# VHH binders against Uncharacterized protein YDL144C: the designs that were tried, part 12

Target 1, 356 residues: Uncharacterized protein YDL144C, of Saccharomyces cerevisiae (q07589)
Amino acid sequence: MSRILVIGAGGVGVITALSLWLKKESDVSLVVRSDYDRVLKHGYTIESCDYGRLEGWRPHHIYSSVEDAASAADNQGYNYIVVTTKNIIDGPVNSRVSNIIRPVLEKNKELHGPQLTTHILLVQNGIDIEKEIWAEFPREQYRYTVLSGIQLIGSTKIGSGHISQVGQDHLSCGAFDPQDAAAIQAANDFVRMYSNEGQNFVEFDPRVRYSRWKKLLYNAAINTSTALVGLDVPRCLEFGVNKKSTEIEVFHPAMREIIAIAASEGIIIEEEFITMFTEITRKKVFKPSMCVDCEKGQLMELEVILGNPIRIAKRNGVATPTLSILYNLLVLVQAKLKERKGLLKFDEKTATLVDE
Short names: E, the ipSAE of ESMFold2; O, the ipSAE of OpenDDE; V2, 0.75 times the mean of E and O plus 0.25 times the DockQ between their complexes.

## First folded at step 4 (VHH; framework vhh_gefurulimab)

Design p5 (from g09 with R27F P28T S31D S52D S56R K98D T102E H104D G106H Q107E; at its last look DockQ between E and O 0.01; V2 from the best seeds 0.00; counts 0 for: pae O 15.1 > 2, placed apart)
Fold by ESMFold2, look of step 4:
Structure p5 (fold): chain B 356 residues (1-356), chain A 121 residues (1-121)
Amino acid sequence: as target 1 above (356 residues)
Amino acid sequence: EVQLVESGGGLVKPGGSLRLSCAASGFTFSDYAAAWFRQAPGKEREFVSAIDSGGRTTYADSVKGRFTISRDNAKNSLYLQMNSLRAEDTAVYYCAADYSLEYDWHEYDYWGQGTLVTVSS
């Protein structure tokens, strides 16, 4: 049976491991950092709208680091690496996805050479997130596929070893390279291994690029705007000039720019999605994920959500006045967060950054 | 300025009851999951109970059926009704709040200073 390593033990990662474990068709390992000692001794307590209440639960294996998980693969390696961490490409170099997964790819190659294909599933936001992996791991030297996971789930760590899932799990899984038959098969196999009929919703995504560009309408326009101002969506809409300016002058223009960028890449996103994404949270008083990250002092997925599409727009000659303003202001917010975390240092005597 | 302020602690006899309160300010409490933790002298802090922004509750096994967590979002308050108290419930009780919607990487964001509950005959 497939050996699966889930990296990231937040609300998403733990429920991912639980769903795979409940299906009983895979050997499930989870990398647990801050909660490791508690989970080792007591297991997880999980309250799940999909799976009910569990006490003292553990996947088949837990590890405190990816390096430990790779070393302990019992000389078999891993068939799947499921990455559920945030993708902060402007963060520390060791936090980049390629560096996080490298110990497993190197160990799999050492143990099996070309005989074991590693399936890397990125359950992360944004576009062009697969390109770092393709650049860092030449196909002449590594045997792998890269899969896309778009997950809509309301799952949160509410205490050490304690997970609350209040939003039902919906996973769409597909291949980043639509010409890679092995990746397509691996994505379909993962859908089967993750599916718990009647308890979650899991589907194969035949058009990964389309799906990710479509999701960017919400993420690049709304997630970013709410993060800048620290407000939920209904407040952003109601506080606008005449209760209209936020959607008409910020959300809609940003979404139209995303549609134009996607079109320059050959991806047609229907304009009725502008209205749909504006309306789906109009009456839901909650803060989107980027807003929450900023409020908690955590780094945002800024580059994969907004930086990457803007870079594509520049290459393709597409104007992005709204997205560029949002991006440049959020770069300043991200720098403030980095400074607070010690990742960026400003020398007040010279009024300049200290080089890193 | 974010604050969580516990009250209602005190001395109580075994079998008695006590109600703890936590007043939240400086943030939109209704958007947050909230929890009670406790720490006995010389021991690790342990989970007691949690309630998410939608009102769903979770309890540690040691307190199930005896403790009831609740919240009043209009008053920005969290409560813990503690019944059938035992000597082992003696601890400093802490209120905590954490943003629960649509994220997967966090620990509790805000903590109170604690209120002492002593269960002794």
Scores: ipSAE 0.000, ipTM 0.189, lowest interface PAE 14.3, mean pLDDT 87
Fold by OpenDDE, look of step 4:
Structure p5 (fold): chain B 356 residues (1-356), chain A 121 residues (1-121)
Amino acid sequence: as target 1 above (356 residues)
Amino acid sequence: EVQLVESGGGLVKPGGSLRLSCAASGFTFSDYAAAWFRQAPGKEREFVSAIDSGGRTTYADSVKGRFTISRDNAKNSLYLQMNSLRAEDTAVYYCAADYSLEYDWHEYDYWGQGTLVTVSS
C-alpha cells in the first residue's frame, strides 16, 4: 500500500486527502498546521459535492508539521508527497516547496536510501515549478520523481476544520519529465489511487508542459488582470470600453503572448482556447484565486504564473508587452502585501528599501 | 465616425466572378476582425466569410472553395473574391467589423450599407 503525505490542509488538500482515503488504496497522512488541535480532537466537517457531508473525518494520520510527519516513529517512508500549497517563490524562505519537502526526502533517504523513489506531486499553478526541486535535490543523492497535478476544483476552507466543496474535483496528473518512465508510471498509479468513480474526475496527463502552458492562458491573462483591478471577470468584461476593450486589449493579447512563448518551445497551443477561456467565465460572477488572495492580503502565485513565463520569453526572444506590464504592476502589488506582512521594510526617511 | 463602404456589386452570369471591396474609415481597422454577410430577398442575413486581425479566415460551407476573403490593412480595406457564382449567391452583401471574428451578425458592431450582387442568366 502506498504511503502518501499530503501537505497543505486547505480546501484542495483536505479533499485530496479525502479522495485518496476513500479509495482505500493508500495510507494517507495529512499535515495540518493551523487547525491541528481541532482536527485532532474533532476531525473535519466536509460538505462536498463529490462525496456528500462528512462529520468527524480524519485521514489515517495527522501531523502538525512536515517535520513531525518525517520524524514520526511509525514513518516507514512516504512513496508520495502531494504538495497542495500555493507556490510563492518570492515569499518567505520557509514556504519554498523545496524547503517544505526536504525533511521528508531526507528521512526517506535515511530509511531506505536508493531503494525508495519518492514521487513529488505538485498540485500547483504555473510553469517551471519543477525546476526548484531539480535544482535543490541532486538526482545522484536523492531518488525521486516530480509529478504535475493540475486541479480544477471548487473547494474552500470555510472554518477551522470545516471544508466546503462546491465544484467537482478534476485532476490531471502527469510527469514533468516526459522521458522519465518511473515518473510516468507513478503518475498513472496516482490516478488510479485517486480516482473515485462517479465522484471525481481524474486522468493521466501525457503532455504536462502543454497543459501548463494552456492553463496559463487563463491564469496569466485573466487571473492576473482581475487581481490587479480587484474585479470579477464579468465586471472586467462589461466595464471595458464598449464592453470589448478588456477582452481585446488585455485578455487576448496576454493569451497570445503565452501562446507565442509556448511556441518558442515548440509547443503549439490552439488559438481556440483564447475564446474558450474568455467565454468560460464571461457569465460567472466570481473572483479568480489571485484576486481573492490579494483582497485577503495573501501573497499571490505571481512568479510561477507570470515571472517564469516572462523569463522564458526573454530567453527565447519573445515579446511580451502585455504580460510585462501586468507582471511589473503586480510585483508592486505583491510588494505592498509583503510590506503589510513585515516581509519588506521601507525607510521613509531615506525613501529606500531596508536591506536585511 | 466609423464607416464601412462596400463596392463591386453588380450583375453577373452564372459561373462568373466578382470582387467586392469594403473601405473602412474612422477606426483602427487593423485591430478588428472583418466579415462579409449577405441577405437574399425574403431571407435572413447569413454569414459568408470572416477574417480576424491576424489574418485567419473562415467561410460558410456554401461558399468554401469559391470565395476568398482578404484584407489590406494599409488601405483599410476588406475584399471578397467571388468565383463560380451561382444564382443562389444573389443577395445584398454587407461588410462588417468587430473586435472579434464572429459567425453571428448580431455580434458585429459596424456595418456597411451593402452592395447588391445579382447572378442571373
Scores: ipSAE 0.000, ipTM 0.249, lowest interface PAE 15.1, mean pLDDT 93
ESMFold2 (binder alone), look of step 4: mean pLDDT 87; pTM 0.897

Design p6 (from g09 with R27F P28T A33Y K98E T102E H104S Q107E; at its last look DockQ between E and O 0.47; V2 from the best seeds 0.00; counts 0 for: pae O 9.7 > 2)
Fold by OpenDDE, look of step 4:
Structure p6 (fold): chain B 356 residues (1-356), chain A 121 residues (1-121)
Amino acid sequence: as target 1 above (356 residues)
Amino acid sequence: EVQLVESGGGLVKPGGSLRLSCAASGFTFSSYYAAWFRQAPGKEREFVSAISSGGSTTYADSVKGRFTISRDNAKNSLYLQMNSLRAEDTAVYYCAAEYSLEYSWGEYDYWGQGTLVTVSS
């Protein structure tokens, strides 16, 4: 039986753990930070469109930290580490994915050495997110694979130990390295272990890079724009000049730039997705994740969604005038959020950022 | 106008075969998950099979090995080949399509009107 550690106990993480648990093919551990005491005592209340209402639910194991999960007396090594936290590379150093998973990866190495391959599933937005892991953990010293998880789900923590899932769970899982046989197998195995027939949608992703670029059409254009202006998508569209300017002057150009960047890598994203992403959201009155984060005073996944694409563009000589403006303005918004959170300090006497 | 229109239902004997079709129009079908559901008299609607935009398939245990889901994106069509039909397969079969983004919300975007399949000796 596979031992799976889920890190991140938000709406996504809890439902992820629940899905694995319900399938009964995995030993499921969940790291619960802020709500640990409550969840330990009372379990989760879950209102799920996929699984109904659950009261007092717990996975097989609950830990207050990744370190605790690693140092647990009964830890026999985790086969999978599922990361569902936001990927914010410009956030606190301790929040970097490599730092988050390090205790468990080190313990796995200690326990089993080269006999255990740890499969790290990044259920996160953006592109080039695997590079941090590859850079921090040399393959000569560590045995691991990095898997891509693209999850589309409407799930939110609405209180301590209380989860509401209003959108069905869709997961695409694949290997970041398309030539890594072990990773490919691990992704397929995860799909099997995660799939609950008729409840969630789970599939193997044979084109992870393609899938991530495709999703960036929406995230890099619509998610970022809404975050910047603090509006839901329908209002962004309707409030535009002649109800067209947002679509024609912001969304479409941004999406085309993403397509161009992908093309510079040999990845062909179909142009039809530009219209598709716009139309599918036209009548959906909601705020995307970055917009919600911003409004809640939380840091956005800015670098993995816009920063990395723009870096690739620069490297490959692709012009990104629209994305660049969005990025540079959102950098300032992110900085404002950081300042409010005490992560940046500005000296008004000298009008300079305080060097840390 | 967005439409899903099922066809191919009818009366068949146990052990027989039937192929259902679903014709999609008015939206980019190729980008959608597509699924078959069925509802037997007096029972709840249940999942039968689904196929992703990329062609990955899933089946309910009750139909595994007997049913095959497929799609033709060029024709904006979804199919369900049903072999070795049983009396318990009698139901109205529905075609459904869903596209989920980061904001994935709980319901299929589009549903067909259904087509009746009756398996009887």
Scores: ipSAE 0.006, ipTM 0.270, lowest interface PAE 9.7, mean pLDDT 92
Fold by ESMFold2, look of step 4:
Structure p6 (fold): chain B 356 residues (1-356), chain A 121 residues (1-121)
Amino acid sequence: as target 1 above (356 residues)
Amino acid sequence: EVQLVESGGGLVKPGGSLRLSCAASGFTFSSYYAAWFRQAPGKEREFVSAISSGGSTTYADSVKGRFTISRDNAKNSLYLQMNSLRAEDTAVYYCAAEYSLEYSWGEYDYWGQGTLVTVSS
């Protein structure tokens, strides 16, 4: 029976733990931070369009920190680490994915050496999100694989220990390295352990890099633009000059730049997706996730969605005039959010940033 | 123009079989989740079955074990094989398609006009 640690107890992470628990093929642990005492005492109340209503629900184990979860892995360790937190590279250093997962990797190594391979599933947006893991954990010192999870789910925490899932659970899971047989096996095993026939959609993704670059057309052009201005997509389109300028001067050029960057990396994304992503969002009156993050005062996944592709573009000599403007304006929005959270201090007497 | 066109409906006796088809045009069908829904007279439209772009399937409890959804991306077609039909399966059957971007709320982007299935002696 695989031991699985889910990190992140937001709407996505709790439903991920629930789906694994319902399948009854894994031992499910969840890291619950601010809600730990409430969930320990009373469990979760879950209202799910896929899985039904549950009262007093807990996975097999809950912990208040990753460190506690790792120390509790007596002689067994964890086969999978499922990271459902947002990947905020420019956030606090202790929220970096490598730092979050390190206690588990160190404990698995201590307990099992090379005999236990840790499968790290990143359920996060963006491109090059696996690179930090490979850089921070040399393969000669650690046994692990890195898996990609694209989860499309409408699930949110609506109160302490209370989860509302109104959007159906879809997960695609694959290996970042298509040549890594162990990763491919682990991804397929996870698909099996997560699948609740008749209640969710779970599938293996054989082309993870293509899938992430394709989704980046939407994320880097539309998600970012709505976050910058605080508007849903239909308003962005209708408020443009002659009802055209947003798509012609912002969305489409940004998407063409992403296609060019992907091509410089050997990934061909069909231009038809430029039109498709614009048209499927034109009449959908809802705010994309990055716009919602800004409204909630939460930091955005700015670097994995815009920063990383721009850095690739610079290395490969690809021009990004539209993406660079979006990125630099959103850096200011992110700084505003950081200042409100106390992560950045501006000295109004000197009109300068306070170094720390 | 985007179109989904159902066919294969008709009259069949209880215990019989029927195969529905849905022809898609005007969009990249292979990238979409596809589904069958049905609506009996005086009832709300209800979910029957869905299939992802990669072939993963789900079924309503009332049809599981009797109906099989499939797709042929090369022919831009969706199918529903209906076996062991019952009077309760009498309904207009609809084909639907959705591209899930951030969330899938079961709100499909495209719908067909429907094909009538009648199960009676």
Scores: ipSAE 0.059, ipTM 0.576, lowest interface PAE 6.4, mean pLDDT 89
ESMFold2 (binder alone), look of step 4: mean pLDDT 84; pTM 0.845

## First folded at step 5 (VHH)

Design s01 (from g09 with S56R T58V; framework vhh_gefurulimab; at its last look DockQ between E and O 0.02; V2 from the best seeds 0.00; counts 0 for: pae O 11.1 > 2, placed apart)
Fold by OpenDDE, look of step 6:
Structure s01 (fold): chain B 356 residues (1-356), chain A 121 residues (1-121)
Amino acid sequence: as target 1 above (356 residues)
Amino acid sequence: EVQLVESGGGLVKPGGSLRLSCAASGRPFSSYAAAWFRQAPGKEREFVSAISSGGRTVYADSVKGRFTISRDNAKNSLYLQMNSLRAEDTAVYYCAAKYSLTYHWGQYDYWGQGTLVTVSS
């Protein structure tokens, strides 16, 4: 039986753990930081559109930290690490994905050496998110694969130990390296272990890079723009000049730039998705996730959604005038959020950042 | 990469039956999940049924027990058998394809032009 550690006990993480647990093909551990005591004593209350209402639910194991989870691995280690936290490269150092998973990778290495391959599933937004792991953990020393998880779900932590899922779980899982046979197999195995027929949707993704570029049409254009202005998508569209300027001057150009960057890598994203992503949200009064994060004073996944694409563009000689403006403005918004959180210090006397 | 063409639509009386077909071309259809959607006049496009590459099927509650989705990979074709048709089933029916099985039309990569189904006495 596969041992799976889920890291990130938000709405997404808890439902992810629940799905695995319900399938009964995995030993499921969940890292619960802020709500650990409550969950330990009372379990989770979950209101799920996929699984109904659950009271007092717990996975097989709960831990207060990744370090504790690693220490508790005994002689078996973990086969999978599922990371559901936001990927904020420019956030706290301890929040970097490489640092998050390090205790478990080290423990697995200690326990089993080359006999255990750890499969790291990144259920995160953005592109090139796997590169950090590849850079930090040499393959000569560590045995692991990196898997992509692209999830569409409506799930939120609405209280301590309380989860509300109002949107069905759709997970697409594949290998970041399309030539990695072990990763491909691991992704397929995960799909099997995660699938609850009639409740959630999960499928193997044979073209992870394509899928991530495609999703970036929405995230890089619509999520970022809405976050910047603090508006839902319908208002963004209606408040534009002649009700067209937002779509024609912001959304579409941004999406076309993403398409151009993908093309520079030989990946062809169909132009029809430009219209599709706009139309899907045209009449839906909701704020995208990045916008909500910003409003809540939470750091945004800015670097993985805009920063990395722009870096690729620069490398490949692709012009990104729209994305660049969005990025550079949101960098300032992100800095503002960091300052409020005490992650950046600005000396007003010298009008300079305080070097840490 | 995949072209889809629907056929089989027409006028039928309430309680009647109709079979829709979707012919796929370009790439092998076997690797794709496929779905039927429908759009009634003045309404949004809605999910009807889907079938995975492996043959798993899902149905909207409104058509469950009445409609059957199937596929023939050798013929690169998708089918929708519609029984016990109702007036509310009147819509343009669209064939869609993607690598995954979902209810969300926005996640499908390829679409047909649609075929009109009219259920009227």
Scores: ipSAE 0.007, ipTM 0.328, lowest interface PAE 11.1, mean pLDDT 91
Fold by ESMFold2, look of step 6:
Structure s01 (fold): chain B 356 residues (1-356), chain A 121 residues (1-121)
Amino acid sequence: as target 1 above (356 residues)
Amino acid sequence: EVQLVESGGGLVKPGGSLRLSCAASGRPFSSYAAAWFRQAPGKEREFVSAISSGGRTVYADSVKGRFTISRDNAKNSLYLQMNSLRAEDTAVYYCAAKYSLTYHWGQYDYWGQGTLVTVSS
């Protein structure tokens, strides 16, 4: 039975743990930080369009930190690490994905050496998110694979220990390295362990980089724009000049730039997806995740959604005027959020940034 | 593995047209995404246009509506039809190809030696 550690107890992470738990083919652990005491004593209240209403629910194991989960692995370790946290590469060092997962990788290596391959599933937005892991964990010292999870789900934490899922769970899982047979097998195994017949949709993704570039049409154009202005998608569209300027002069140009960047590395995304992504949220009054993060005073996934694509564009000679404006304005929003959190200091006497 | 050879460059007046060809040899070209890049003197190489193995096309904004990329998989050839040429289109044009199943590298794997296009007068 696979031992699976889910890291991140937001709406996505809790439903991920629930889906695995319901299948009864894995031993499911969840890291629950701020809600740990509440969930330990009372469990989760979950209202799920896929799985129904649950009260007092817990996965097999709950931990208050990744370090505690790693220590509690006894002599077994974990087969999978499922990361559902936001990927904030410009954030605090201890919140970097490599540092978050390191205690588990070290414990697995201590317990099993090369006989246990650790499967790291990144259920996070963005492009090039696997590169930090490859850079930080040389294969000479660690046995692991890196898997991609692209999840389309409407699930949010609406209170301490309370999860509301109103959008059906669709997960695409694949190997970042499509020539890594162990990763391909692990991704297919995860699809099987996650699949609840008749309740969710999960599939193997043979083209991970294509899928991530395609999702960036929405994330780099719409998620970012809504975060900048603090509006849901319908308001962004209706408030535009003649009810058209937002889509014609912001969304579509940004999406075309993403298509050109992907094409500059040989990945061709169909232009009809520009219309598709614009239209599927036109009448749905909700704020995308980056907008919600900003409103809650939390750092945004800015670098993996905009920074990384722009860096690829610079290397390949692709013009990104729309994405660059969005990025540079959101860098200022991110700095404002960091200042509020005490992660950035501005000296008003000198009118300069204070270095730590 | 795949060998790429460009042809069709030359001198052309502003407003004129030119057709570039890229002949591929070795493995079947139908398995590859293909692209044109260009590099003007003293500038970095820039993306011009790409075409998927299935025929989908993408263009840089600076050439959209003026340039047309196409492929003939039976002849293992890639083409770039360039219309309404401008002085700023002067560059060495390179064809490039990438095997579609190697997406994780993020770069085109095979490059031609280039063909010079000069737009002048």
Scores: ipSAE 0.162, ipTM 0.671, lowest interface PAE 6.8, mean pLDDT 90
Fold by ESMFold2-Fast, scan of step 5:
Order: structure tokens, then sequence, then C-alpha cells
Structure s01 (fold): chain B 356 residues (1-356), chain A 121 residues (1-121)
């Protein structure tokens, strides 16, 4: 029986833990931060289009911190670490994915040495999200693989201990390194343990880099634009000049730039996805996750969705006029959020940013 | 392993045409994505065009409508047809190939030595 630690108790993390728990092929632990006391006393209330309505639900184990989960690992350790938190590279240093998972990797190394391979599944948006893990954890000291999870789920925490899921739970799981046989096997094993026939859709992803670039057609053009203006997708489309300027001069150019960046590293994405992603939410009054994050005063996944793509573009000589304007304006939105949280300080007497 | 060798560069007048060729050896070319990059004097390397193993193409906006990338898998070759050439197209043009099972993402795996294209009267 695989021991799985899910880090992040937002809409995605809770449903991930629920699916694994329902399959009964793993021992599921969940890290619950702000909602810990309520969940410990009352469990979760879940309203799911796939899994039904549940009251008082808990996974096998609940911890208030990653450190507590690591300490409770006993002699068995964790086979999988599933990270569903927002990946905010420009946020506080302790929120970096490598720092979040460090206590578990250290404990797993201590308990099992090189005999236990820990599979780190990143269920997070963006490109190049796996690279900091390889940079921070030398392979001669740690035995692990890094897996990609792409989730096309609409799942939101609507109250303390209360999750609402709309749209089918659709997970694509694969290896970031397509030549890593252990990672490929671990991804296939996770698909098996996550699959609940007739309730969700989960598949092995043989083309992780392609799938992540493809999803960025939506995230880098639409999530970003909606977050900047605070409007849902249908309003962005209808409010444009002649009801056309948003798609023709903002969304489509941003998507074409993503296609060019992906092509500059050997990934060719079909042009028909531009139309598909523009139309998919045209008539659905729905705010993408980055827009919701911004409205809740939460930092946005700016660097993994725009920053990293633009850095790849610069390295490979791809022009990004539309993505760069979106990025630089959203950097200001992100700074506003950081200032409100006390993470960034401005000196009004000198009219300068207080560094550090 | 794959080796790439470019040919077809030269001096051409503005408005003229050139066809670049890239010959691949080693592994069957049909399994690779392939691309053309260029580097103008005093500038950084710039993406020009790419083609998938299945023949799908992508172009930089600066060359769209003027350049055509194509491949001939039977001849293990990649081509770039350059029409309506401009002074700003003057650069060393590089052929590149990417094998889908190689992890080294962020750039292409294999590169040619380049062929010089000069657009001048």
Amino acid sequence: as target 1 above (356 residues)
Amino acid sequence: EVQLVESGGGLVKPGGSLRLSCAASGRPFSSYAAAWFRQAPGKEREFVSAISSGGRTVYADSVKGRFTISRDNAKNSLYLQMNSLRAEDTAVYYCAAKYSLTYHWGQYDYWGQGTLVTVSS
C-alpha cells in the first residue's frame, strides 16, 4: 500500500485526497493549514459533481504542517508527495515548492536511504516548475522522481472545510523527464491508484512538456488578462471594441506568442487550439483561477505562467510584445498585493521601493 | 546522435530569394522536430521557423508569409525557402533538431555550424 502525502488543502488538494481515499489502494495523508481546527472537529463538507455530497469526510491522516507530516512518517516514509499549492516563485521564500517539501524529503532520506524512491507529483500550473527541485536536491543524496499533474478541474474552497467541485475531475499524470523509467512507472502507478471508473478521468501523459505548453495557451492569454481587469471571460469578449478586439488583439496574439516560444524549444502546438481555447468559456460566466486569486487578495502564479515563458523566449530569440505587456502590468498588480500584505514596502518620502 | 550540415547561403540582392538546405546524418530525421534559427551581426540568436515530425509549421512574425520551412524525410533533409529578402534578414542561419525523448528542454538538442546569408546590393 502506497503512502501518499497531499500538500495543499484547497479545492484541488482536497479532491485529490478524496479520489485516492475512495479508490482504497493508498494510505492518504493531507496537510491542512488554515482550516485545520475546523476539519479536525467536523471533517470536510464536499459538494462534488463526480463524487457526490459528503459530510464529515477525512482522509486517513490529517496534519497541520508539512513538518508534522514528516515527523509522523514512522519507519515507512512517503512513496508520493503530491503538491497542489499555488506555485508563487516571487512570493515568500518559505512558500517555494522546494522549501515546502524539504522536511518530507529529509525524513524519507533519513528513514530509508537510497532504498526508498519518493515520487514528487507537482499538480501545479506553469512551465519549468520541476527545475528548482533538481537544483535544490542533489540526486546523490536523495532518491526521487518528479512527476507532472495537469488538472482540468473546477474545484474551489467556498468556506472553512467546505469544497465545491464543478466540471469533471480530469488529471493527466506523467514524467517530466521522458527518459526516466522509474518516473514513468510511478506515473502509471499513480494513474491506477487515482482512477475511479465512472467518476473521474485520469490518464498517463506521455508528452508532459507539450501538455504544459498547450495549457499555457489558455493560462498565459486568458487567466492573465482576466486577472488584470477583474472580469470573467464572457465580459472580456463582449466588452471589447466591436466585441472583437479582446480576442483578435489580446488573446490570439498572446496565444501565438506561446506557440512560437514552444516551437523555439521543439514543441509544436496546433493552431486550432487558439480557436478552441478562446471558445471554451465564451458563454460560461466563469472567472479563471488567477482572476479569483487576485480578487481574494492572494498572490498570483505569475512567474510560472508568464515569467518563465518570457525568459525562454528571450533565450531563444522569440519576440513577446503581447505577453511582455501583460506580464509587466501584472507585476504591478502582484506588487500591489504584496504591499497590502506587508511583503513589499514603499517609502513615500523618497518615492522609492524599500529593497529587502 | 545526429549531425546537421547547412548549405545554400550566399549574397543576394534585396527582394531576392534563397533556399537553404540542412542535411542530417546519424539517426532517422523523421523522428525529430526541426528548426531554423539565425544570428545577425552584433545580435543574439533569433528563432525563425520550426517544423514537427508530422509537418506542422510555426513561423516568427518577422518572416511569416516570406519564408517557408519544409522537410524531406526520405532525403534526411530540412529546407528554408526565403523570398522577398530584406537587409534585416542578413544573418548566419542555423539548422537545429530536437529528439522528443531527450530531456534537455529550453533549447534544441543538435545544431549545425551555420550558413551565412547576406542581403545587400
Scores: ipSAE 0.783, ipTM 0.924, lowest interface PAE 1.1, mean pLDDT 90
ESMFold2 (binder alone), look of step 6: mean pLDDT 84; pTM 0.864

Design s03 (from g09 with L101T; framework vhh_gefurulimab)
Fold by ESMFold2-Fast, scan of step 5:
Structure s03 (fold): chain B 356 residues (1-356), chain A 121 residues (1-121)
Amino acid sequence: as target 1 above (356 residues)
Amino acid sequence: EVQLVESGGGLVKPGGSLRLSCAASGRPFSSYAAAWFRQAPGKEREFVSAISSGGSTTYADSVKGRFTISRDNAKNSLYLQMNSLRAEDTAVYYCAAKYSTTYHWGQYDYWGQGTLVTVSS
């Protein structure tokens, strides 16, 4: 049986662990931080549109830290590390994905050498999220593959040990390097272990970068705009001038810019997806994850959703007037959140940012 | 070995039209994405237009409605029909093709040497 470590006990991570656990084809470990004591004693309360209502649920193993999980693996190691945490490049250094997974990769290398290949599955939004892993862990020194997980799920932690899932669990899993045979096999194996017929939808993704650019039509246009204004999607659409200005002058231009950036590196996305992504939540009173993060005072996945796309646009000569305005305003929102958390300091007497 | 050769550039008056061609040799073109880029004097390279193997097209906002990208797979050729040309369209135009099915994101695999388009009276 595959040994799987899920890092991140938010709405996505807990449902990921639950789906794997229900299939009974893997040994599931979950890293739980703030809710550790409650979950260890009482388990999770889960209200899921796919999996039903569960009380007192827990995966096979629960750890309070990645380091503890790595040590507990002993001589067996982990076949998969599933990372479901927010990817906040401009956040604290210890929150970087490479730093989060480092204890597991170092322990596996120390104890198993070349005998264990670890499959790192990034269930996170954005583009270029895999590159720091290859940069930080030279493949001649570490045995691993990097896999992409794209979740189109509406799952939120609504209280300590309490998860609410209202959108269907839909996972696309594939290899970031589409020619890495080991990664392709690992992705197909994960799809098999995750699949629960009649309850979820899970598929192998043969075109990871295409799928990630496609999802950015929604994330870069709608998650960003809703986060900036603090409104759900239907309110953004209805409150626009003549109930049209938001989609025509904000959402659609942002989506077209994403399509142009993807095309500038050889990924062509059909324009009908602009309509599809605009319509899918038009009548659903739903706040995207970035909007929810802002409301909870948590840092946004700004760099992987807007920063990296805009940097690619600049390298390839693609104009991004709409994305750049959204990005630069959200940089200010991110700074406001950092200041409130004590991560950024402003001197009111000199009216200047205090450099760290 | 794959080689891309552009042709059709030249001097044209504002409001005029030109059709650029790109001929691919060494490998069939039909299953891969292709694009046009341009570089104006003293400027960085700019994306112009792209076309998928299935014929889906994407355009930079600055050329949308004026330029048309097309392909002829039987001739291993890519085209850019340029209408309503403006002085700011003056640039060397480059053909690019994406043949790689591996992890080589950020740029196209093969590039031509370019063809000069000058829009001036």
Scores: ipSAE 0.711, ipTM 0.900, lowest interface PAE 1.4, mean pLDDT 90

